# Designs tried in a protein design chat: miniprotein binders against q9bqp7. Part 103

Target 1, 240 residues: q9bqp7
Amino acid sequence: VPQNWFPIFNPERSDKPNASDPSVPLKIPLQRNVIPSVTRVLQQTMTKQQVFLLERWKQRMILELGEDGFKEYTSNVFLQGKRFHEALESILSPQETLKERDENLLKSGYIESVQHILKDVSGVRALESAVQHETLNYIGLLDCVAEYQGKLCVIDWKTSEKPKPFIQSTFDNPLQVVAYMGAMNHDTNYSFQVQCGLIVVAYKDGSPAHPHFMDAELCSQYWTKWLLRLEEYTEKKKNQ
Key: E = the ipSAE of ESMFold2; O = the ipSAE of OpenDDE; V2 = 0.75 times the mean of E and O plus 0.25 times the DockQ between their complexes.

## First folded at step 8 (miniprotein)

Design ma2 (at its last look DockQ between E and O 0.03; V2 from the best seeds 0.00; counts 0 for: pae E 7.9 > 1.5, other shape alone 2.812 > 2.5, placed apart)
Fold by OpenDDE base, look of step 8:
Structure ma2 (fold): chain B 240 residues (1-240), chain A 89 residues (1-89)
Amino acid sequence: as target 1 above (240 residues)
Amino acid sequence: SREELLERIKELIKKGDYLLALYELFDYILKYPDNPEALIEVAELLLEMGRPEYARLVLEWAKDLAKKTGDPELIEKVERLEREIEERS
């Protein structure tokens, strides 16, 4: 049980879009400061088993590709991920900002993979927007806040070369999503709150992406786990 | 079997195929995570392979398990290996 419990949801905020909500998605810039990012907290609080899994994967890749080949592969994966997010931001942005759509960005297997998900996405409220939890003292950059099948979600887009049909296969991604939700729900820059999360795993070959929907109950469960990770991080930093 | 797999890894080390041995060791650890004795052996092999950074990580894991078991012999063995790693680092 977390020592410092804090709610994921803000009772003072409405889930209903107020008529005053801007039609344009929010894009709050991330301020780099001493406050840890969600990603940093998760990375620094990985279990020994998780570390070994990653090292095993790394060693396998080095065995197959060589050291230089692995570096190149890693760089390419990063670039593909970046381009995918840029393409999604372009797609989800209002048409008025679309004048600079690089058609080449849209010709990816990953974009093809998510097409069926995008059909169910509407009411985009934020894109590539920073969130800060002032009380819990962490920050993050969320990919998207939008309605998925009529439910307002924090959406996190992931690329994978391997099928991830189960949410459990998405590693710490559920924790990342709820961390962003909790931060957004208590960030004064946002007038609304989210109760659901969505992890979308896109595939390079264009095969249908897997949507992992997280309802309010599941989000609450992962939120507890997130709080424990955050406490662990905080304790580790005090001891350094 | 666990023993057969470990022996295979030892053979790889003897042949100088350290990269494959390292990969197999990590896989071995993940297959048998609850055996502190096995983890200690892996740490020893990693140290022999000149990978003290990984040996340290495995030993930390072994130490946590050894403490849970309350086996003083395992704890002592871990502590000895920790000292050896520090001396070689």
Scores: ipSAE 0.017, ipTM 0.282, lowest interface PAE 6.8, mean pLDDT 86
Fold by ESMFold2, look of step 8:
Formats: C-alpha cells, structure tokens, sequence
Structure ma2 (fold): chain B 240 residues (1-240), chain A 89 residues (1-89)
C-alpha cells in the first residue's frame, strides 16, 4: 500500500478525445530533466531477487554464446526492437513514405506478427511521444496512443524471440504502461486522457502477436504497484 | 494473502492473460522467495494451457531459486518437468 495515494485518472479531463482534434498524432519531444524516467525508476528499484534472476540469465547466455557473442546478441535484439518501432511509427503515421528504406523496415516477421492487431487499431493520437507527470515528477516516452477495438489505449509494442525473452520486458511491462498512462493524464501537453492499456508481444517468426488488454480497473490495480516503486526510488535518491 | 495471490495468478492464466500472470508471479516470489513449489504449480498450469514457452521460463526461475535453497528434491522435480516439456515439443 503506498503512503501517498494519487489517482491514475484526471477528473478535470474529458473521458474521450475531442472529435475535432487534428489527424496528425502528437509527438512531444523528450527533454532531459532532473526528473527520473519510468525506465530508470523501474531499473533502480529492482529487488535483489530480480537482480539475481537477471544475472543468472545473463551468465547462462554468456556461457552459451561467449562474451562477444552475447554482446552481438543483445545489440541485435535492441536493433530489432528499434526497427520494429520505426516501422510501426511509419505505418501508423499519416506522413508515410514509400521510399526504399521504409519498405525494408516493413519486411520483418515482427510486422507480419502484428497485422491482425493493426486491423483493430484506429484513431492514432500520439506516436513516440514524451509524457510527464506534473505532480509525481517522472517522465517517459510512450510508443502509441490509439483506439484498439473502440477503446483508447496506451499501446506498448514488444518484440520477442520465443526461446529467450528478456527478463526486464517480461517482469515490469504492466507497470511501464500504467506509469505512461498516469503521466499522460496529468501532462499539460495533452488535452485528453486514456483509461486503458494494451501490451502487444510480436514474434520474430511472424506468429500471431499476443495482445494483452488492460481495462481501467486493471490499470488502477497496477498503478498502485507503480506508486510503490516510485516511492521506493524517491527514498533511495534522498539517501544518496 | 499468499493463497489469494496464487489463485489470482492461476485465474489470469486461465483467462489467457499470460504476461500479467508472469508479472504477478514474479511479484509473488519476491514476497515469498521460500516457495518455489508455487512456480512449479504455475508452470504445470501453463503447460496444460498449451503454453510450454511460458512454462519453460517459469521453470528456469524455479530452478534458480531451488538451487539457492539447496533442496535436491525441488531441483529434481523442476528438471523432470523440463524434460517432459522437451518431449512434448
């Protein structure tokens, strides 16, 4: 239970975006502040057990691949994720280009994997956009805000190579989504709010992606867990 | 309570909310690190749901924790189930 409860939703905001909003999605640039990012908060509040499991996984990978092989593996996973997000931003943006480079981004198993999800996505409001929680003082960079099956969601896109998922993306992803949602709902750069979340796990081999929908009630439950992590981070920072 | 948290995790798995179940399971083992048997139960349910890839991940967690406790019966049970998953694949 957090000591200082704060609601995830902003009662002063509309439940839905204005119908007359421009069709160009928001892309607020991320600016450096002394305010911590969602990712930094989660990384610095990992328990000793989370660190133990992550380190054991890393050591098994290094034994299998060698240190240089592990570096290449992790770099390639990062690059695949970056290219996937770039491709999705291009697909979902009204400013699409069909130049050769963009077409190469569209040729991936991950893009094939999400096609059935994209059919249900509409009304894109934000892409790769910064958020800041004005009261709780944290920042983030969300992937997408759009309607999924008629419900406006913060959408987080994840890539997975089925045999070896990263532990970080498995363990804290729901907290990441709700932290972005809470920040957006209390950020003066946005005139609307979002009550639902969607996590989409795409697969390298093109297998159908798994959507994980989070309604407002579930988001509120995970918001409580996020607040505890943020409180822990703040206390650690004061002791440093 | 400990039992309520485990039942919630199992209900999430039955609903197909595997990512959320994995998150809550990880939170569960942080609260109750002396109970790797719960991870084995969850892995068995994931296998029954036809998700051996998630079961395999959970068993890796269970094996690491069982080795930390030094309980050879738990380690053997995890390794037995891992072999069963490999045979079904």
Amino acid sequence: as target 1 above (240 residues)
Amino acid sequence: SREELLERIKELIKKGDYLLALYELFDYILKYPDNPEALIEVAELLLEMGRPEYARLVLEWAKDLAKKTGDPELIEKVERLEREIEERS
Scores: ipSAE 0.012, ipTM 0.485, lowest interface PAE 7.9, mean pLDDT 79
ESMFold2 (binder alone), look of step 8: mean pLDDT 81; pTM 0.766

Design wa1 (at its last look DockQ between E and O 0.73; V2 from the best seeds 0.00; counts 0 for: pae O 2.0 > 1.5)
Fold by ESMFold2, look of step 8:
Structure wa1 (fold): chain B 240 residues (1-240), chain A 103 residues (1-103)
Amino acid sequence: as target 1 above (240 residues)
Amino acid sequence: SERIKRLEELAKEILRLVEELEKITDDPYVLYLLDMAELLAEFALDAAKEGDLEEAEELLKWAIEYLELAVEIVKKLGVSPEIIERLERVLEEAKRTLEELRK
């Protein structure tokens, strides 16, 4: 149980949207500063057992692919994830900011995979936007804030391929979403509040993506777990 | 023992290198590799303090491998050759120190 409990929702922030909603999604720039990011907190609070499991997986991949093959595989996984997020930002933006060659950006199994989800997404409020929790002192870069089936959500896009690598922890996905949500709800750059989350897992082969919806109660449950990880990180850094 | 102290000093050198590399790029893959190197170096400090010297050495070896990959990616991002040469020199010294400790 966290010693410094803090609510995920802001009671001082209106639950009613303003009539002056902007037509352009927010994109707050991420600044590197002294306070930790969500992903750094989660990465730095991995257990030693988790780290050893990752190294075991890494060595098995090197045995299968060779050293150069593993480097290429890993680089391609990150590149495909980056391109996926760039494509989604372009698709969801009412102003097309992507002016590069359009040869392969939108041709992706991952983009095919999410098409049925995108039909249910509307009212985009933020894309690739920084959040900062002013009281708990952490930052993040959320993927999207939009309505999903009529409910305003923090939406996080994930890619999946087979075999699945251990590069990103899947059990941390709900913690990441609620950490972004809590930060946004207490960030002075935002005038509105979000109480729901959505994790969308897209597949490389184009199979229909799996949405995982998180209502306010579920978000509150995971928020407690996030606070424990943040507390653990803070204590770890005090002892340095 | 002196071996414990030398392993702790090497781990701290790795942590300083992580901090330097973090200032050069915002590439998410490089930042992930640096976070892994940091975590491994911190676990190596704990292992050295507990007297688990073989574990500390293996953890430091893995941390250095993450840093080497980070430098390779930074080269592709177009960082200046002078910065790359400096980073490679610091890495080579860290590798040499670990090799000496294996004696």
Scores: ipSAE 0.629, ipTM 0.836, lowest interface PAE 1.3, mean pLDDT 83
Fold by OpenDDE base, look of step 8:
Structure wa1 (fold): chain B 240 residues (1-240), chain A 103 residues (1-103)
Amino acid sequence: as target 1 above (240 residues)
Amino acid sequence: SERIKRLEELAKEILRLVEELEKITDDPYVLYLLDMAELLAEFALDAAKEGDLEEAEELLKWAIEYLELAVEIVKKLGVSPEIIERLERVLEEAKRTLEELRK
């Protein structure tokens, strides 16, 4: 049980969008502060076993590709991920910003992969927007806040070369999503709250993406796990 | 042992490099690499304290590899050549130190 329990949902906020919600998605810039990011917290709280497994995988890839090949592979994976997020931001942004759509960004297997998910996405509230949890003292950059099948969600877009049909296969991604939810729900820059999460795993070959929907109950379960990771991080940094 | 002390010193040097790189880049990918290097160096310190020197060396090797990648990316992002040269020098010294310890 977390020592410093804090609710994921803010009872003072309405789930109903205020009629004054701007037609334009929010894009709050991330400010670099002494405040840890969600990704930093999750990464720094990986177990020795998890790290060891990752590094063994890395070493295997280096053996297969060579050092330069692995660097190139890693760079390409990152670049593809970045381009995918940029393309999604362009797609989900209001049409007036569309004049600068690089058509080449839209011609990816990842974009093809998510087309069936995008059909169910509407009411975009935020894109690539910073969130800060004022009390728990962490920050993050969320990909998207939108309605998925009529439910307001924090949406996290992931790229994968391997099928991830189960939410358990997404590792710490559920923790990331609920961390963003909790931060947004308690960030004064946002007038609304989210109760659901969505992880979308896009595939390079254009095969249909896997949506992993997280209802309020599942979000609450992962929120408890997130709080434990945050406490572990905080304790680790106090001992350094 | 002298070997433990040297491994601990190398781990601390890697952590210093991480801190220096964190000051010069905002790139989320580079920051990810730096976080991995930091984590690995911390685990190396733990391993060294526990007397598992082989594990400590392996972890430091991996940390250095992440730093190499980070420096390479930062170089491509157009950071000052002087800063890059300094970082590369420190990184090469760390690599040499590790190689000496592994013999």
Scores: ipSAE 0.308, ipTM 0.695, lowest interface PAE 2.0, mean pLDDT 88
ESMFold2 (binder alone), look of step 8: mean pLDDT 84; pTM 0.848

Design wa2 (at its last look DockQ between E and O 0.02; V2 from the best seeds 0.00; counts 0 for: pae O 7.2 > 1.5, placed apart)
Fold by OpenDDE base, look of step 8:
Structure wa2 (fold): chain B 240 residues (1-240), chain A 103 residues (1-103)
Amino acid sequence: as target 1 above (240 residues)
Amino acid sequence: SERIKRLEELAKEILRLVEELEKITDDPYVLYLLDLAELLAEFALDAAKEGDLEEAEELLKWAIEYLEEAVEIVKKLGVSPEIIERLERVLEEAKRTLEELRK
């Protein structure tokens, strides 16, 4: 049980969209400061087992690709991810900002992969927007806040070369999503609340993406796990 | 052992270097490299504590390689030469220390 329990949902915020749906998605810039990011907290609190598995994977990849090949692979994975997020931001942004759609960004297997998900996405409220949890002292950059099948969600877009049909196969991604939700729900820059999460795993070959929907109950369960990771991080930093 | 202590010190130095680089760049790829370096350095600390010195050395080697790449990118992004020179010195010292430990 977390020692410093804090709710994921803010009782002071109404789920009612204020009638002024901003015609433009929020894009709050990330301010880098002494406050840890969600990603940093998750990375620094990986279990020994997770670490070991990651390292074994790395060693295997280096054995197969060589050191330079592995660097190139890592760079390409990152670049593909970045381009995918840029393309999604362009697609989900209002048309007036779309003057410089690089058509080449839209011609990816990942974009093809998510087309069926995008059909169910509407009411985009935020894109590539920073969130800060003032009380719990962490920050993050969320990919998207939008309605998925009529439910307002924090949406996290992931790229994968391997099928991830189960939410359990997404590792700490559920923790990342709920961390963003909790931060957004208590960030003064946002006037609304989210109760659901969505992890979308896009595939390079254009095969249909897997949506992993997280209802309020599942979000609450992962939120407890997130709080434990945050406490572990905080304790680790005090002992350094 | 003295070797364990030196590996732990090197890991801590790498972590300091990561923190310094995190302050001077917002480039998402550099930050990714720094996250990898940080993770590997922390793993090296754990490996050293567990007595797996070979694993610790390998992890630190990879952490240093990611930091080298990070510094090269930051150099291209127009960070002040003075800061870069300092970071390069620290990185070279880390590399030398690791080489000494492998011998």
Scores: ipSAE 0.016, ipTM 0.358, lowest interface PAE 7.2, mean pLDDT 85
Fold by ESMFold2, look of step 8:
Structure wa2 (fold): chain B 240 residues (1-240), chain A 103 residues (1-103)
Amino acid sequence: as target 1 above (240 residues)
Amino acid sequence: SERIKRLEELAKEILRLVEELEKITDDPYVLYLLDLAELLAEFALDAAKEGDLEEAEELLKWAIEYLEEAVEIVKKLGVSPEIIERLERVLEEAKRTLEELRK
């Protein structure tokens, strides 16, 4: 139970897109800020068990690949995720760029993995857009806001080298989504709000991506967990 | 020894519970908790084989805690009451086994 509860939804804001909304998706630039990001909060509030497991996994990888091999492996995973997000932004943008926009990523297993999901995505409102919670003082960079099967969602795209979630690729995904949602709903750069979330895990081998839809009630439940992590982060920084 | 065999059996029970939970939900956070529990059980087996019974017991305790959270979330997702009752029974049995081993 958070010491200071704050609502995820904004009662003064429409939960339906206005007809006058711009046709070009919003892309609010990430600003220099002293306040923490969602990912920093989550990383700094990992449990001792999560830290232990990451360290043991790292040790096993280093034994197999060597330190330099592990650094290269980790860098390649990061680059593949970055390329995946770039490809999705290009695919979902209404303005096509007829230049050499890394078409090799359109042939990747990750893009093949999400094709069936993309057929149900429409009405893109934001892509790679910064959010800031003015009251709770945290920032984030959300991947996408669009309709999924008729429901306006904050959509988060994740990559996995396995068909199932693995410790490397799925830390606290629902908390990330609701943190972005809460920030967007209280950010003056946005005129509307979103009440649903979607997490899509794409697989390197092209297996069908795994969607997880989060309705408003489920989002509210995870929001409570997010508030506890944010409180924990704040208390840790006051004691340092 | 007898304690090593019982710790190995408990780790295998945990792995079976992970497998069953994987078949009844696609919730990404539950699947994450199951990955953690699976990894902890594997490390506990390694510790038991090395004769480090205190480490094995501690790792299994952490695995059980993650499974408790996973079952709690699955209950809220509207899973069949019959499946929930079986999951809770298996989890409670695992907790009692661990408590008996620490004595």
Scores: ipSAE 0.015, ipTM 0.425, lowest interface PAE 6.4, mean pLDDT 80
ESMFold2 (binder alone), look of step 8: mean pLDDT 85; pTM 0.851

Design wa3 (at its last look DockQ between E and O 0.75; V2 from the best seeds 0.69)
Fold by OpenDDE base, look of step 8:
Structure wa3 (fold): chain B 240 residues (1-240), chain A 103 residues (1-103)
Amino acid sequence: as target 1 above (240 residues)
Amino acid sequence: SERIKRLEELAKEILRLVEELRKITDDPYVLYLLDMAELLAEFALDAAKRGDLEEAEELLKWAIEYLEEAVEIVKKLGVSPEIIERLERVLEEAKRTLEELRK
């Protein structure tokens, strides 16, 4: 049990969208503070075994691609991810705010992959928006808050070259999603709360993306795990 | 042992480099690389304290590789040449130190 237990859901907030919710998705900028990001907390609390597995993978890839080839590969993966998020932000943004859609951004296998998911996405409340949990002292940048199949979700978009048909194969992504949920639900910049999460794994070849829906119960389970990771991080940084 | 102390010092130096680089960039990919370098250096420090010198050396090697990549990217992002040159010097010194410790 976490020593510093805090609820993921805010009982003071209603799940009902206020009719006064702006038609424009929120985009709160991330402030550079001494406050750790969700990503930093998760990375810094990786196990030694996880790190060794990653390094072994890296070394195998370097043997296959060469050092320069691996650098190029890694750079390209990050670039493709960035472009994918930019394209999604463009697609999910209101048409009136759409500057010249770079049509080239929309012509990707990843965008093709998520088309069937996008059909079920509506009521976009936030895009690329910062969240802060003031009490637990962490920040994050969430990809999207929208309704998926009529349920308000924090949506996290991921790119993969390999199929990830199970939520367990998404590693710490469920923790990231619930961390964003918990922060948003207690961030004063947001008037609403979320009870569900969605991880969407998009594929480079345009094959149908895998949606991993997280209901309130599953979110609560991962929230406990997140709190433990946050405590581990906090303890680690106090001892440095 | 002197070797343990030197490995610990090298790990601490890498951690200092990470902190310096974190101040000059907000690039998410660079931050990822820095987080990996930090984590590896911390594990190396712990390994050195336990007397697991081979593990410490391997972890430090990996940490340095992440820092090399981070510096290369930061260089492309247009950071001051003076800062880059300083970081490169410290990184090269770290590499030499590691090579000396492996012999």
Scores: ipSAE 0.716, ipTM 0.884, lowest interface PAE 0.7, mean pLDDT 91
Fold by ESMFold2, look of step 8:
Structure wa3 (fold): chain B 240 residues (1-240), chain A 103 residues (1-103)
Amino acid sequence: as target 1 above (240 residues)
Amino acid sequence: SERIKRLEELAKEILRLVEELRKITDDPYVLYLLDMAELLAEFALDAAKRGDLEEAEELLKWAIEYLEEAVEIVKKLGVSPEIIERLERVLEEAKRTLEELRK
């Protein structure tokens, strides 16, 4: 039960983009500022129990790999995620050609993993684009806005080498999607809105990615949870 | 007690180091490490204020480990080497302080 409820959808906006909308996906630049990002809000509102379990997992990995081995492991996982997002932006952007793309970006198990999902993606409206919720004062950088099987979605791409332990940060994925959605729906840089979300979990070995579709009702339920996390963050920081 | 105050001071110094590092890089992995160090130091400050001294010490140990990795990466990036040298010295003092408190 948030103190300051705000709607996720904007009734003044259509979920059908106008014919005058440009055919090139939006890519609004993100600027560094004091307004918190979605990912920072979610990171800073992890519970102590979640952090302790994460650190316990980290210590077990260090016992297996050594300290330097674990540091290499985590930095490589981060780098592979970054390269995956870069490859997807390149693949989905109409203004880039395959001749100009890095061959190594396109050759990965993660890209193989999502091929069957990409066949169902069309009408790309935004890629790696900034969103800002002017009223609630948060920002984000969404991965993709496109139609998935005929439904306009905020799409979030995630990588996974193996099933993660239950308490890992990836369980916040639905909150991240709805936070981007709410910001986009109330951002003056966008002329349309979205009512659905999609989380795509890609696998390093190329196994078929798992799509997690979120309809408007499910998005509304997670939106309430996002508002609580944003409220927690704000209360935490107001004493500074 | 005196140990509570020393742990609170150490947590606040770690938070200052996080803010200084955040000003000199936009590297996403470094920023992730700094966010973890910040969260751990904030939990440690709260634990120290409750008198949970062993918990505060362990949390600060973890925060320092994230900061050590962040500093090493920023050093390899070559950004602001004079500032990094000072931050390395402050970080080594933080480690020494934590070792003294665990005695």
Scores: ipSAE 0.655, ipTM 0.854, lowest interface PAE 1.2, mean pLDDT 84
ESMFold2 (binder alone), look of step 8: mean pLDDT 85; pTM 0.851
ESMFold2, look of step 11: ipSAE 0.648; ipTM 0.847
ESMFold2 (binder alone), look of step 11: mean pLDDT 85; pTM 0.855
OpenDDE base, look of step 11: ipSAE 0.696; ipTM 0.877

Design wa4 (at its last look DockQ between E and O 0.68; V2 from the best seeds 0.00; counts 0 for: pae O 6.4 > 1.5)
Fold by OpenDDE base, look of step 8:
Structure wa4 (fold): chain B 240 residues (1-240), chain A 103 residues (1-103)
Amino acid sequence: as target 1 above (240 residues)
Amino acid sequence: SERIKRLEELAKEILRLVEELEKITDDPYVLYLLDMAELLAEFALDAAKEGDLEEAELLLKWAIEYLEEAVEIVKKLGVSPEIIERLERVLEEAKRTLEELRK
């Protein structure tokens, strides 16, 4: 049980969009402060076993590709991910900003992969927007806040070369999503709250993406796990 | 043992390098590499304290590899050659120290 329990949902905020919600998605810039990011917290609280498995994978890849080949591979994976997010931001942004759509960004297997998900996405509230949890002292950059099948969600877009049909296969991604939810729900820059999460795993070959929907109950369960990771991080940093 | 102490010192040196690199870059991929190096160095400290010297050495080796990659990317990002040269020197010293400890 977390020692410093904090709710994921803010009872003072309404789930109802205020009629004054801007037609334009929010894009709050990330300020790099002494405050840890969600990703940093998750990374630094990996178990020894997780780290070992990751390094073992790395060593295997280096053996297969060579050192230079592995560097190229990792760089390409990162670049592909970045381009995918840029393309999604362009697609989900209002049409008036579309004049600068690089058509080349839209011609990816990842974009093809998510087309069936995008059909169910509407009411975009935020894109590539920073969130800060003032009380728990962490920050993050969320990909998207939108309605998925009529439910307002924090949406996290992931790229994968391997099928991830189960939410358990997404590792710490559920923790990331709920961390963003909790931060947004308590960030003064946002007038609304989210109760659901969505992880979308896009595939390079254009095969249909897997949506992993997280209802309020599942979000609450992962929120408890997130709080434990945050406490572990905080304790670790105090001992350094 | 002297070996444990040296491993701990090397881990601390790696952590210092991570901190220095974190100050000179905002690149998210480099930051990821630095986070991995930091985590591995911390685990190496734990392993050393537990008397698992082989594990500590392995973890430090991997941490150094992440730092090498981080420095290479930072070079491409146009960081001052003077800073890079200093970081490379420290990294090479760390590598030599690890090699000495593995014998």
Scores: ipSAE 0.017, ipTM 0.357, lowest interface PAE 6.4, mean pLDDT 85
Fold by ESMFold2, look of step 8:
Structure wa4 (fold): chain B 240 residues (1-240), chain A 103 residues (1-103)
Amino acid sequence: as target 1 above (240 residues)
Amino acid sequence: SERIKRLEELAKEILRLVEELEKITDDPYVLYLLDMAELLAEFALDAAKEGDLEEAELLLKWAIEYLEEAVEIVKKLGVSPEIIERLERVLEEAKRTLEELRK
């Protein structure tokens, strides 16, 4: 259990959005500072065993693809993830964010994969928006806050093809969501809070994406695990 | 003892290079490579202090490989030739140091 517990939800804040204000989704700019991001915390608290497993996987891939082929593979996986998020931001925004929407960006298997999920998404409140937890001192860039099947969620979009298959497909996905949620709920840039999470895993071939819904109780359970990772990171960097 | 100190110094040089590269790009993939190099260099410091010298060397080799890819990408992003030239020299020196430690 964490040395210092802190609540994921803010009792002084309403969980009901202002229904009378059909506003443009929030997009708080991410500002560089010395406080760590969610992804950096999670990356820097990988165990040595996880790193050795990752390097073993890389060796097998290099044997299959060659060294240059492997570098291209991993770089392309990251690029396609970036393009996926850009496309989703454009699709979900009431205002276009791309100059003359790039048809190639929107014609991807990943976008096809999430179409059935997008039909259940409404009431978009935030897109690609910075969050900061003032008390716990971490930041993040959440993908989306919107209603999914009537429940307001922090939604995180994931591609199934990942440069780190063991780490990205394991325990950390829910931690990322709840870390964003906790930060948003205690960030003065936001006037409301969110109690649910959604992880959507999209497929390159266009196969139907898998949604993973997280209710408030599940989010609270993962929040405890996130606090442990944040504590581990903080202690590690204090000793440097 | 001398080998331990040299491995620790190499790991710290890698950490300084990571910090410098973080200041000159926001590219998400480069930042991922730098985070991996940082983690590996920190594990290498721990291994060297515990006397696990071959493990420290392997971890540093991996850290340098991540840094090499990061520099290559930064070069393609059009960062000034002066910065790239300096970064490549620092990396080449780190590679020479690691090779010497294996002898």
Scores: ipSAE 0.649, ipTM 0.853, lowest interface PAE 1.2, mean pLDDT 84
ESMFold2 (binder alone), look of step 8: mean pLDDT 84; pTM 0.842

